# VHH binders against Fructose-bisphosphate aldolase 1 (cfxA): the designs that were tried, part 41

Target 1, 359 residues: Fructose-bisphosphate aldolase 1 (cfxA), of Cereibacter sphaeroides (Rhodobacter sphaeroides) (p27995)
Amino acid sequence: MALITLRQLLDHAAERLQGYGVPAFNINNMEQGLAILAAARACDAPVIASRGARSYAGDIMLRHIVEALAEMYPQIPICLHQDHGNNEATCLSAIRHGFTSVMMDGSLQADMKTVASYDYNVDITRRVTDAAHWVGASVEGELGVLGSLEKGEAEAEDGSGAEGKLDHSQMLTDPDQAVEFVQATRVDALAIAMGTSHGAYKFSRKPDGEILAMRVIEEIHARLPATHLVMHGSSSVAARLQDLINAHGADMPQTYGVPVEEIERGIRHGVRKVNIDTDCRMALTGQFRKVAMESPKEFDARKFMIPAMKEMEALVRDRFERFGTAGNASKITVIPMDDMAKRYASGALDPAVATAKAA
Short names: E, the ipSAE of ESMFold2; O, the ipSAE of OpenDDE; V2, 0.75 times the mean of E and O plus 0.25 times the DockQ between their complexes.

## First folded at step 21 (VHH; framework vhh_rezetamig_d1)

Design v5 (from u5 with Y108F; at its last look DockQ between E and O 0.63; V2 from the best seeds 0.00; counts 0 for: pae E 4.2 > 2)
Fold by OpenDDE, look of step 21:
Structure v5 (fold): chain B 359 residues (1-359), chain A 121 residues (1-121)
Amino acid sequence: as target 1 above (359 residues)
Amino acid sequence: QLQLQESGPGLVKPSETLSLTCTVSGGSISSRTHYWGWIRQPPGKGLEWIGHIYRTGSTYYNPSLENRVTISVDTSKNQFSLKLSSVTAADTAVYYCARNPEYYEGYFDYRGQGTLVTVSS
């Protein structure tokens, strides 16, 4: 089965009577992939398999992992997505290696550390979008810088993260600017900055509207109702997982992530892609630690990984259910990228010009 | 206040199907934030997770019981049910219906008072 593009998948998610969100899970190894697809099969859910900015297994290995998964689970649409591409070469390389979707993170310069200007972001994202669309690949853009509103700083994940202190204005996507950005770049999805950050230490307390600005999503959705919005750094970092980890030899300080309820709120307001990585990491390593502690004589990696995968699978399944992703895989007929390319060429997938309702 | 109440026969013959219903009051089983499940405690043993169901009908079962267990939901009645087929004496236990705030086996925030089901000829 052909891999599905992000655009097709998110269009489907948006077109359903009750729009749903699709979690984008990072895949770094076989075990993660298997856990995700096991959950997907169980829930009849489409999958976004996301590679972070830095590759753990490498492009070739990851491609083959996903290809293997696609072969094993032919009924599950899988979108292979490159997360936080830093330039044209990275994005195009991903496409060359079978990625059906790429994120051009033009919120940062190519070094993945320096905050970029709006013009820079528009230009580079547009170039990537044009090139990707020629071959039917989808493009996610990012406007605003991901980071903690509490700290005024970004957390680097997989090498991507703004350095230095950030102004809140930089860390919140401007709704009006979002309209311009989407029109100028024609991205298929827009990552929104609203106070989320990568990693486990997103918030120092249960987040409220001051530090998790869900209003930004709502405002953008009001202006761009047809644009698929993306929540980054949206692991919830559940207390249960923290406890699991800390009960088994870790010393993770108390932290808070994005409440699942808030994610659901986002989904009701145009969010169609939700990036989740930390939760999966915690699930895997939590159980891994448990096995290590409870079975000190165990040395077979499989005995560690099996419980770890099960824990991750449970997490993934939960997200599929709560985001409304479950039950949709069987409803999707994958459109080949060549056909997607034709759709792009025809203009059929161009952003709808928000007719300013004359107040 | 959320209340869960188990109902069903307290005696089941070997090889028959155990059937229980949980009636939920003070809350909706259509909640997006919860799973509804069953746990049991055999005499002298610890709690065993049986399985749970989501509002959509998606089920997850204990692998040890998967082939014998069916959990269903009736949103119209605000009820969910357990069927355990081919019961043996080993299935004698106090059965609890429970609410799970997470998709995790054995994790619940509310449960019923429990009902004893004895498997005996």
Scores: ipSAE 0.554, ipTM 0.811, lowest interface PAE 1.2, mean pLDDT 93
Fold by ESMFold2, look of step 21:
Structure v5 (fold): chain B 359 residues (1-359), chain A 121 residues (1-121)
Amino acid sequence: as target 1 above (359 residues)
Amino acid sequence: QLQLQESGPGLVKPSETLSLTCTVSGGSISSRTHYWGWIRQPPGKGLEWIGHIYRTGSTYYNPSLENRVTISVDTSKNQFSLKLSSVTAADTAVYYCARNPEYYEGYFDYRGQGTLVTVSS
């Protein structure tokens, strides 16, 4: 089976009654891939497999891992996605190596630390979309930077993100700019910045951070109902996972995550792709630590990794179920990338602005 | 408002199958945010999680019981069920149905009144 593009997958997610979200999972090794695809097979769910900024596998290895997974699980559509691309060369290299989707993160300069201007973001993102669409690949853009309204500080996703203090306007996406950005760049999906319920700035409404961030999502979706919104920094840090790792030899500080119920709310308001990484890594590490502590003479790596993979599978199944992704793999017929290129060339996938669509 | 009620036989013979049904009222088992499950408490022992099920039929089971346990959901009747096969006297316990906002054990937020099931000849 051919790999599915992000555009086709998220169009499918948006066209379902009620709409659904698709978790995007970072894959760094075979064991993560096996856990994710076992869950996807069990749930009949399509998969977004992502290369994160700190991936040590690289484009070539990850392509081959995903190709092997597609052969093992021919029933499951897999989108191979490069996350947080820092320039055209990175994005085009990923496409050359077989990625069906890339993210051009023009909200940052190429160092992936310095906040870029809006004009820089539009220019570099449009150049990537032009090239990607000629060959049928999907492009995700980003407008806004990751950060905490509560702290007023930048945050990173897998090592990619601004540093230092941010003002409020850098941490939340302006809906008017989002419409302009999508029209100018023709991105298939848009990552938007969301704050927490604390640390509100000069909003026209009473500050209540989480409510205000959700209203931004809803307003953008109302104006751009066919542009698929992406939620970054979406770790929930389930209580079990934190308890598991700390009970077995770790001393990790309290981590504050996005409640899964808030992610589900985002999906109901137009979020279609949800990046999941930290929870998966904690699931693997927690079980690894548990085996190490309970069986101190054990040296066989498989006896550490098999329970780790099972814990990750359980988490991944939950995300497929709660996001409504489950049950959809069998309803998808993958459109080959060459045919997606024809759709882009015809103008059928060009941006549209609407003010009346809701579901 | 939410109420969970267990029903089923209170006496089961060894080697047979224990069967219980939980009827949910004042809420819906089609909730996208909850799992529906079973816990038990043997006499003089602590609570033991058996497993739970999502509205779609996806299940999670206690590994120590998973080869003998089947949990099923019937969303049209707002009910879910437990079957525990090949029971022995060790399976004598008070059985509770419960709601869990999490996919993993230990975080249930509602449970029924419980029903004693005794395994004896």
Scores: ipSAE 0.352, ipTM 0.746, lowest interface PAE 4.2, mean pLDDT 85
ESMFold2 (binder alone), look of step 21: mean pLDDT 86; pTM 0.878

Design v6 (from t1 with E66K N67S; at its last look DockQ between E and O 0.64; V2 from the best seeds 0.00; counts 0 for: pae E 3.8 > 2)
Fold by OpenDDE, look of step 21:
Structure v6 (fold): chain B 359 residues (1-359), chain A 121 residues (1-121)
Amino acid sequence: as target 1 above (359 residues)
Amino acid sequence: QLQLQESGPGLVKPSETLSLTCTVSGGSISSRTYYWGWIRQPPGKGLEWIGHIYRTGSTYYNPSLKSRVTISVDTSKNQFSLKLSSVTAADTAVYYCARNPEYYEGYYDYRGQGTLVTVSS
């Protein structure tokens, strides 16, 4: 079964009577993949399999993992997505290796540390988008810098994160710029900065509108109703998982993630892709620790991984259900990338030019 | 304030079907946030998770009971129900309906007062 592009999947998500969101889960190993697809099969959900900025398994291994998953679960559309590409070469390399979607993170320079100018972001994202669309691959762009509004800093997880002190203006996507950005680049999805950050320590308290600016999503959606928006750093870091981890030998400080309710709010306002990684990590390692503590004589990795996978599967299924993803896999007809390329070439997928209402 | 209330017969004959309904007040079962489930506690035993249902009708059951359990939801009545077929004395327990904020078996933040169901000839 052919892998699905991000654009196809998100279009489907947007076109449904009740638009839904698709969680993008990071896949670093076989076990994560199996857990995700088991959940997907159980609730008939399409999958975005995302590779982070840093490769754990490598391009070849990950490709083959996803290919294997696609073979095992032929009824499940899978989008293989490269997260936080830093330049043209990285993005194109991903496409060459079978990725159907790439994120060009032009919010940062190629070093993945230095905040980039708007012009830089537009230029590099446009180049990647043009190249990707020639072969039917989808492109996600990012406007604004991911980071904590509380700290004024980004947290680098997986090698991508702004260094230094950030201004709040840098960490919040400008809605007007978003319009210009989408028009100039023609990205298929737009990652929004609204105070989320990567990792488990997103917020020091239950987030409110001051530190999680969901209003930014709403404002952008109002201006770009047809543009698929993406929430990054959107693990919820559930208390249960924290407790699971800490009860079994860890010392994780109390932290807060993005409430699921807020994600749902985002979905109601044009969010179609939700990046989740930390929750999955916590699920896996929590159960892993539990096994380690409760079965100190156990040395078979499978005995650790089986419970870990089950925990992750439960989490994934929860997100599929809550985001409305469940029940949609069977409704999707995958379009080959070559055909997508033709659609791009025809202009059929170009961003809708907001007709300025003639005052 | 959210309230869950179990209702149904307190006595069921062996081989018959146990049927319970949970009426939810002070909250909507149509919420995207929660699962709605059943747990039970046999006399002298610990709590056992039976299963839960999502607003969409998606269900997840305890594997040990899966073949006998049906959970359904009626959003119009703000109710969800449990059917347990082919009951035996082993199914005698206090049954609780519960709200689960996560897709995790046995986890709940609210539950009913419970209702005793005795399986006896």
Scores: ipSAE 0.221, ipTM 0.689, lowest interface PAE 2.5, mean pLDDT 93
Fold by ESMFold2, look of step 21:
Structure v6 (fold): chain B 359 residues (1-359), chain A 121 residues (1-121)
Amino acid sequence: as target 1 above (359 residues)
Amino acid sequence: QLQLQESGPGLVKPSETLSLTCTVSGGSISSRTYYWGWIRQPPGKGLEWIGHIYRTGSTYYNPSLKSRVTISVDTSKNQFSLKLSSVTAADTAVYYCARNPEYYEGYYDYRGQGTLVTVSS
C-alpha cells in the first residue's frame, strides 16, 4: 500500500463532522514501529511515523522499516514524516528516500538552537515547499519558538529547539504573522508556539488554557481554516509511566505534561497533528527496567522488548481513541504523490485565508 | 452525584459464566474522558483489576484473565457489563464496577459498593 502524504491525511482529519487529530509517533527502531502498527490495526487508525531530529536510524533505515510495516499492515495508511529539518538538504534528502512529509524548521537557524529571523524562516521554508510540492510531498513549517509560558523557558525536542529564557513574542505565534507566513510559504501544516515545551520536565502545575495560550490556536484556525495546526511538546507525562519507570530504578522528578483534555480541546479548534514522544520513551524504558529488576538473570533481549512494546501499544491505542483517529484508516483511499503533485500544481491546495474571524 | 451500581447473580456454578451489569447514574458512559471497568477482591487478597472499556468498545484486559473476560457497553441503557467464563472457586470475590480516568489499571476515581459473587456447586 502507498504511503499517504501528511496533507491528504490531515485534510481527511479536518473533513469529518467533528474533526480528529492524528498522533505523530517517533520511530527509531523496528520495535517501536511494530507497537505503533499493532495499535493502529487494532484501532483502524492511520499513522504518522516520524523521524526525530536525533534519530539514530536515519532516512534509509526508516524508509525500509516503514515499507516493511506497510507490507505487514496493508490496510493502514502510513505517513512517513521527517521532523525538525534544519535546511533544504535535510528535507530533500528525506523526500528522495521516500518520506511523504517533511518539516522545515526555519524558526531556528541550521544549528537548531539559534532563533532565526522571520525573513530567514520564510525564505528557507518557501524553498522547501516549492521543491516538495513539485513531487507531491507535504511540508510542515514552524512560526514561533516553543517554550513554557509558566516558566518563560524553552526546551529542546530531540536535540532541536532553543534553550533558556524567552520572551512572549518568541514563545507565542502571532496570528497576523501566521497568515502572512502561510501565504508566503504555502506550508501544508503549521507548528505553533502556544506555551508548550519539549521533554518530560514541563510544568510545576497542571496546565490549563491560560497557561497554554489556547487562544493562539483558536485565532490562527479562524484565519487559516485550511492550514492544519501542529502541537509539539504534547506528551501527557502520565502518572502511571512516571511511577513505572521510577519504581524500577529511575529517579525522575514528578511533573505534569499537557493534559489529554487540553489536547482534545486543541483538536476541536484546528489542531490536526500532535507529536507524542516522551510518553512512548517512558513506556518502553519503564517496562525494560521492570524486566531487568524482576528478572536479573535474564539476558535475552526479546524478553525485555516484548513487554516494552506491549506497554507502548497500550499508550498508542489510547491516543488513537482519545484523539478521534480510531476508525478512520478504512475510510481513506491513499492518493499517490504524483497525483498530489498535480493537485499542488493546479492551485487546488493553495492556502485559504478567512476574511473575518470565524463566529 | 455519580453512582455506580453492580447487579447480577450472587451464586454461579463452576464452569459457568459469571455475568454482572453496572448501571451508571449521574454521569454518562459515552464520556470521552473515562474508561469503565471491573475490579474484584477475592477472600484474603487485595484488589485485582479485571479490565475496562472505552465508549467506542475498545478494551484493556488483565493478561491473566484475558482469555475468559468480555466487557461490553450499552450506551442506550447507560450500562456496561462483565462476563467471566469458565469460573472456578478461585473466582469467588467481591466484584466492583469502577470509573477510570486513565487507560491503565489502578486509577479509579469512583467505585460501586461491590457485589459478592460466590462460585459453588
Scores: ipSAE 0.354, ipTM 0.744, lowest interface PAE 3.8, mean pLDDT 86
ESMFold2 (binder alone), look of step 21: mean pLDDT 86; pTM 0.880

## First folded at step 22 (VHH; framework vhh_rezetamig_d1)

Design z1 (from t1 with R32Y; at its last look DockQ between E and O 0.37; V2 from the best seeds 0.00; counts 0 for: pae O 8.6 > 2, grease 25.4 > 24.2)
Fold by OpenDDE, look of step 22:
Structure z1 (fold): chain B 359 residues (1-359), chain A 121 residues (1-121)
Amino acid sequence: as target 1 above (359 residues)
Amino acid sequence: QLQLQESGPGLVKPSETLSLTCTVSGGSISSYTYYWGWIRQPPGKGLEWIGHIYRTGSTYYNPSLENRVTISVDTSKNQFSLKLSSVTAADTAVYYCARNPEYYEGYYDYRGQGTLVTVSS
């Protein structure tokens, strides 16, 4: 089965009577992939597999992992997505290596540390989008900087994150600007900044509207009802996982993530992609620790990985069900990238021009 | 108003199977709008998610209990059930049936009053 593009998958998600969201899970190794696809098969869910750190497994290994998964699970559409591309070369390299979707994160400069200007973001994102669409690959853009509204700072993940103090205006996507951005770049999905950050320590308390600005999602959706929105840093960092980790030798400070109910709220307002990584990490390492403590003589890595995979599978399946992803894999016929390229070329996938309501 | 009620034996012997039934009133399980499941609270411990049946009809269980847990539904009776095999003293708890029990937080929309199940020889 051919890998599915992000655009096709998210179009499907949006077109259903009850629009659904698709979690994007980071995949760094075989076990994560297996856990994700086991869950996907169990509940008939399409998959977005996002590349995490480039340096861990490498592009070749990751490609082959995903190809293997696609072969093992031919009924499951898999979108291989490059997360947080920093420039044209990175994005095109991903496409060359079989990625069907790339994110050009133009919210930051190429160093992935310096906040970029709007013009920079538009220009580089547009270039990537044009190039990707020529070959049928999908592009996610990002407007606004991911960061904590509480701290006024971003958290770096895999080398990506703004450095220094950030203004709240930088960490919240401007809805009007979002309209302009989508029109100018023609991205297939738009990552929104609304107070989420990468990592486990997103919030110091249960989030409310002051620190998680879901209203931004709603406002953007109102202006761009046909644009697929993406929530980054949207692990929930469940208390159960914290307890699992801390009960088995860790000292993780109490923290809070994005409540699942808020994600569901986002999905009701145009969110179609939800990035989840930290929860998966916690699931895996929690079980690693548990096995280590409960079986101090165990030295077979498989004995650690099996419970870890089960925990991650449970998490993944839960998200598929709650986000409405479950039951949709069988409904999708994957469109080859070459055909997607033709669709792009025809203009069929161009953003709808918001008719300026004459005030 | 939706009501859930647990029923079953309050005493189970070690190695036997714990069986509970939840009777739902004021709503239909067959609508498959919600997922239905079980949570438990051992003495002196927090709530633990056991498992549930999703609206899609699929079941999912706590990984720690997966090999011992079976949840089923009887739509004709508007009931769903829990079976927990090979019980030990560690399985002593107040058991609750719930609508939309949360996997991680142990939250729910609705739950029963709970029933104490003691595992004792």
Scores: ipSAE 0.009, ipTM 0.354, lowest interface PAE 8.6, mean pLDDT 91
Fold by ESMFold2, look of step 22:
Structure z1 (fold): chain B 359 residues (1-359), chain A 121 residues (1-121)
Amino acid sequence: as target 1 above (359 residues)
Amino acid sequence: QLQLQESGPGLVKPSETLSLTCTVSGGSISSYTYYWGWIRQPPGKGLEWIGHIYRTGSTYYNPSLENRVTISVDTSKNQFSLKLSSVTAADTAVYYCARNPEYYEGYYDYRGQGTLVTVSS
């Protein structure tokens, strides 16, 4: 029943015959957790359950929700991940409460709005990584600021993200700097800026070509094969979900997310973790609104939430299938955090730089 | 160039099973990107989604039909199929196979020319 660490899960994803990606889903309540795990059982898929920065449940409630899910679904490895930590106290508090993975987002200062220096990022991320690895927890770092190349603007993910206009150098991760950063910080996973943004409002028009900076992904992956790449701001914002929510009382601007085929391209080139939140929220809200409009006498919250959970489950199943996650839960034996801590202490999980030994 | 071609009997007796095959050429049914589906148009009505299937065998069906519908894939032949059991005259329609980049109905980017299936004694 032990929770899996992010490092073990993404190592497994990278080591399969065809490397696969793992969607990371935000959980704010029981209903989201139930929908995700029902899909995971149906697909035999491991799960990353994330606490976003705006989660109203907090670390303790989410730990207990995930523990209950692990008890209900003992065959499904679950990684409990805290996303977009703004300082070491946030990250260490999550670990103290039982999270097996944290993200230290040192690409921004603690306000989660001001772009931080590289040296700041290295320093704060290294401190979190040192502490987390002592107890076997995984750390995701971030290098580069997420934003839209089309607009030249930053956007937020669940309350975290730079604001205002960005130049190109702030929106794409430098591969040379990524190698240096990983060596200095020992992060298990690295969120890189590759041309996506956070939130529901990603593009003003349908993308007409490749929108991911695939060269950045490929170069970093080739040089850091043991460090797993993370894609943030990667919801597709499917037209059907926008239509569903707007047909039932919303007035959301039309926008375009990252096409699922571009996410699949990223996975084929080394992306291993894909954050998914906006699509899930739109699926839930759209079905909730549909019941409200079609059944105006209905007051029982369960009658709203059950269809919403079914819509989310269908979406989650799709992501498990398309990302290649499906079929892998039964192939994983969870390594307890105490044993992961020993692996970190031995140096077995230290960063590997593929080109450094070939020279 | 992607082509989808329906094949199967054009006449089915009531209570029997309607069976169609879609042959895909110029593309692969093993694609990670696409679902492969069936839609139909009954006389005098609009298009109705029947269901679709992913390369792994994972299916999504129209809830109105799911008790009677089975969609399957044969990746070795680059084909997928439809079986609709216990047919009635209401199942008379032009049946199309289609490619869908989405897991949900309504987003077909390619479809075949269609095949008329008549349910009649």
Scores: ipSAE 0.184, ipTM 0.652, lowest interface PAE 5.6, mean pLDDT 85
ESMFold2 (binder alone), look of step 22: mean pLDDT 86; pTM 0.873

Design z2 (from t1 with R32W; at its last look DockQ between E and O 0.37; V2 from the best seeds 0.00; counts 0 for: pae O 8.9 > 2, grease 24.5 > 24.2)
Fold by ESMFold2, look of step 22:
Structure z2 (fold): chain B 359 residues (1-359), chain A 121 residues (1-121)
Amino acid sequence: as target 1 above (359 residues)
Amino acid sequence: QLQLQESGPGLVKPSETLSLTCTVSGGSISSWTYYWGWIRQPPGKGLEWIGHIYRTGSTYYNPSLENRVTISVDTSKNQFSLKLSSVTAADTAVYYCARNPEYYEGYYDYRGQGTLVTVSS
């Protein structure tokens, strides 16, 4: 059963009359995988299954989980993506284990905390894309460091991201630099810094386009209309999930995530991949806590995880519907990685740059 | 200005199907932002969420009612509907249609005026 590459999936997302976005969901265990694929089957939606930097399952287990899911759901294209790779070896190891997509995060040094120079980012990312494209794997790069414009600081999430105070220029992607970066590195997708932060505590008030610097997305898309943009740190941090956790023994500060309407605005302007992790983790933890509090005699792990899977499934269905992903799985014929490699070698997938249209 | 208007029979016999329609004016049911839902208030009880539907037909139902409830949407008529089968006197309530910006219950920002449905033989 062939997994879909990120490049093919995002090209499909962009080629429709109205482009759509694809949520990328981190998986750490079988239960998350089952919830995601149940939602995908119900919505006829293709899936990006991501391994985060701190996933305890590792590449081998995740490959086998996804292989089992592909057998259970042969009608659903699944892209297996390694997120926030810190060097060439990490990215190539994932590809060797069967990942069809990797991210080389050269915006940070290998510790995934120290901000890297532009030249470092270009060099390491280009080395990864050269190697990955030889075998047909997709590469996501990152330009700019994720951080909250409201707070002027970043917070790490799942083992990736700068922490502490940042300069504003570090938190926003320069559109001119984005053009140069894509041309130099040949990335298939570009994660951009636009005022979102990793972490569950994102904003002190409901954000809008000015807080998120949505103009960065629009400017980059105008210059790079064929380059797929990625939003990181884009969980909505739904009020239901905060209430669920806090009603059942947690003490999380009230906060706001990225509103779904602002994500949809990004999708209209070239965002094709949207990373969703915080809400999924809150759903799982919240239902676990609810069972623990409401059923203090319960010791069967299944009684904790079944409600967690249902809560996650409901969230995943909503994202497939609102991002326009729903209804597209049945329209996709997976291109094997060997054929994708031929496409890269032919130059058919080379980056394209547009000039601004005259008024 | 958004308006939600419930319509349908106010009297339903036991074991029959309760059927209501909500007509939306001053706004579009095909908006990507909103879910469209039904809530009810039985006499002497609090509000109870029944379910809601997205413009695509995707539904979320109250688990206690889901075996008897069907919600549907007709975007061409700017309407959505409720069918509750096998009713009993316990289903007597004021029924409201409502708009919800979230996929989960409890966040309704607009409601209709409500319509009393009485289940009686």
Scores: ipSAE 0.362, ipTM 0.750, lowest interface PAE 3.6, mean pLDDT 85
Fold by OpenDDE, look of step 22:
Structure z2 (fold): chain B 359 residues (1-359), chain A 121 residues (1-121)
Amino acid sequence: as target 1 above (359 residues)
Amino acid sequence: QLQLQESGPGLVKPSETLSLTCTVSGGSISSWTYYWGWIRQPPGKGLEWIGHIYRTGSTYYNPSLENRVTISVDTSKNQFSLKLSSVTAADTAVYYCARNPEYYEGYYDYRGQGTLVTVSS
């Protein structure tokens, strides 16, 4: 089965009677891939596989992992997605290496540390979008800077994250500006900044509207009902996983992530892609630690990874079910990228923007 | 008003299978809008998620219990059940059936009163 583009997948998600969300899981190694696809097969869910650390496995290895997975699970549509591209070269390189979707994160400059101007963001995102669409690849843009409203700062993940102090205006996507951004860039999906951040330490308490601005999503959706919205940094950082980790030799401070019910709320308001990485990390390493502690003589890596994969699989399956992703893989016929390119060229996929101001 | 009620033996011998049934009233399991599951609380310990069944029919179990757990539903009786095989003293706990149990976060919409199951010879 051919890899699916983000645009096709999210269109499908949006067009269902009950729109659903698709979790985007980071994939860094074979075991993560296997866990994800095992879950996907079990509940008939399409998959967004996002590249994690670029330097960990490399693009070639990741591509081949995903190709292997696609071969092993031909019934499961897989979107290979480049997360947080920093410039045109990075994004196009990903496409060259078989990625069907790329994110141009123009919220930051190419160094992925400096907050970029709106004009910079529009220009670079538009260029990437134009280039990607020529070959049928999908593009996710980002408006606003990911960061903690509590701390006034961002957390870096894999080298990506704003440095320095941020004000709330920078960390919250402006709904009116979002309309302009989508029109100008023609992105296939829009990442929204609403107080989420990367990592495990998103919130110091159970989040409320002051520190997780779900209203921003709702307001943007009202203005852009046809635009696929993306929630970044949306691991829930489950207490159970914290306990699992801490019970087995770790010292993780108590923390809070994005409640699953809030993600579901987002999905009801146009969110179609949900980035999840930290939860998967915690699932894997929690079980790894458990095995290490309970079986101190064990030295076979497989014995560590088997329970780790099972934990991650359970997590992934749960998210597929809760986000409505489950049951949809079999309903999708993958459109080749060349055909997607034709659709883009015809204008059929151009954003339909009706400007509605929230009363 | 939705109500959940656990039923089953309060005493199980080691190596045997623990069997519990949850009877749901005030709502239909057949509507299949929610997922239904089981949690337990061993003495002196926190709540532990056992597993649940989603509307799609898919079951999800705690990885630590996966090989021993079976959750099923009987729509004709508006019931769902738990089977836990090869029990040991470690399985002694108050068992709760719940609607939409959050296995990582410890939340639920509705929960039964719970039933103590003791594993003893």
Scores: ipSAE 0.008, ipTM 0.314, lowest interface PAE 8.9, mean pLDDT 91
ESMFold2 (binder alone), look of step 22: mean pLDDT 84; pTM 0.865

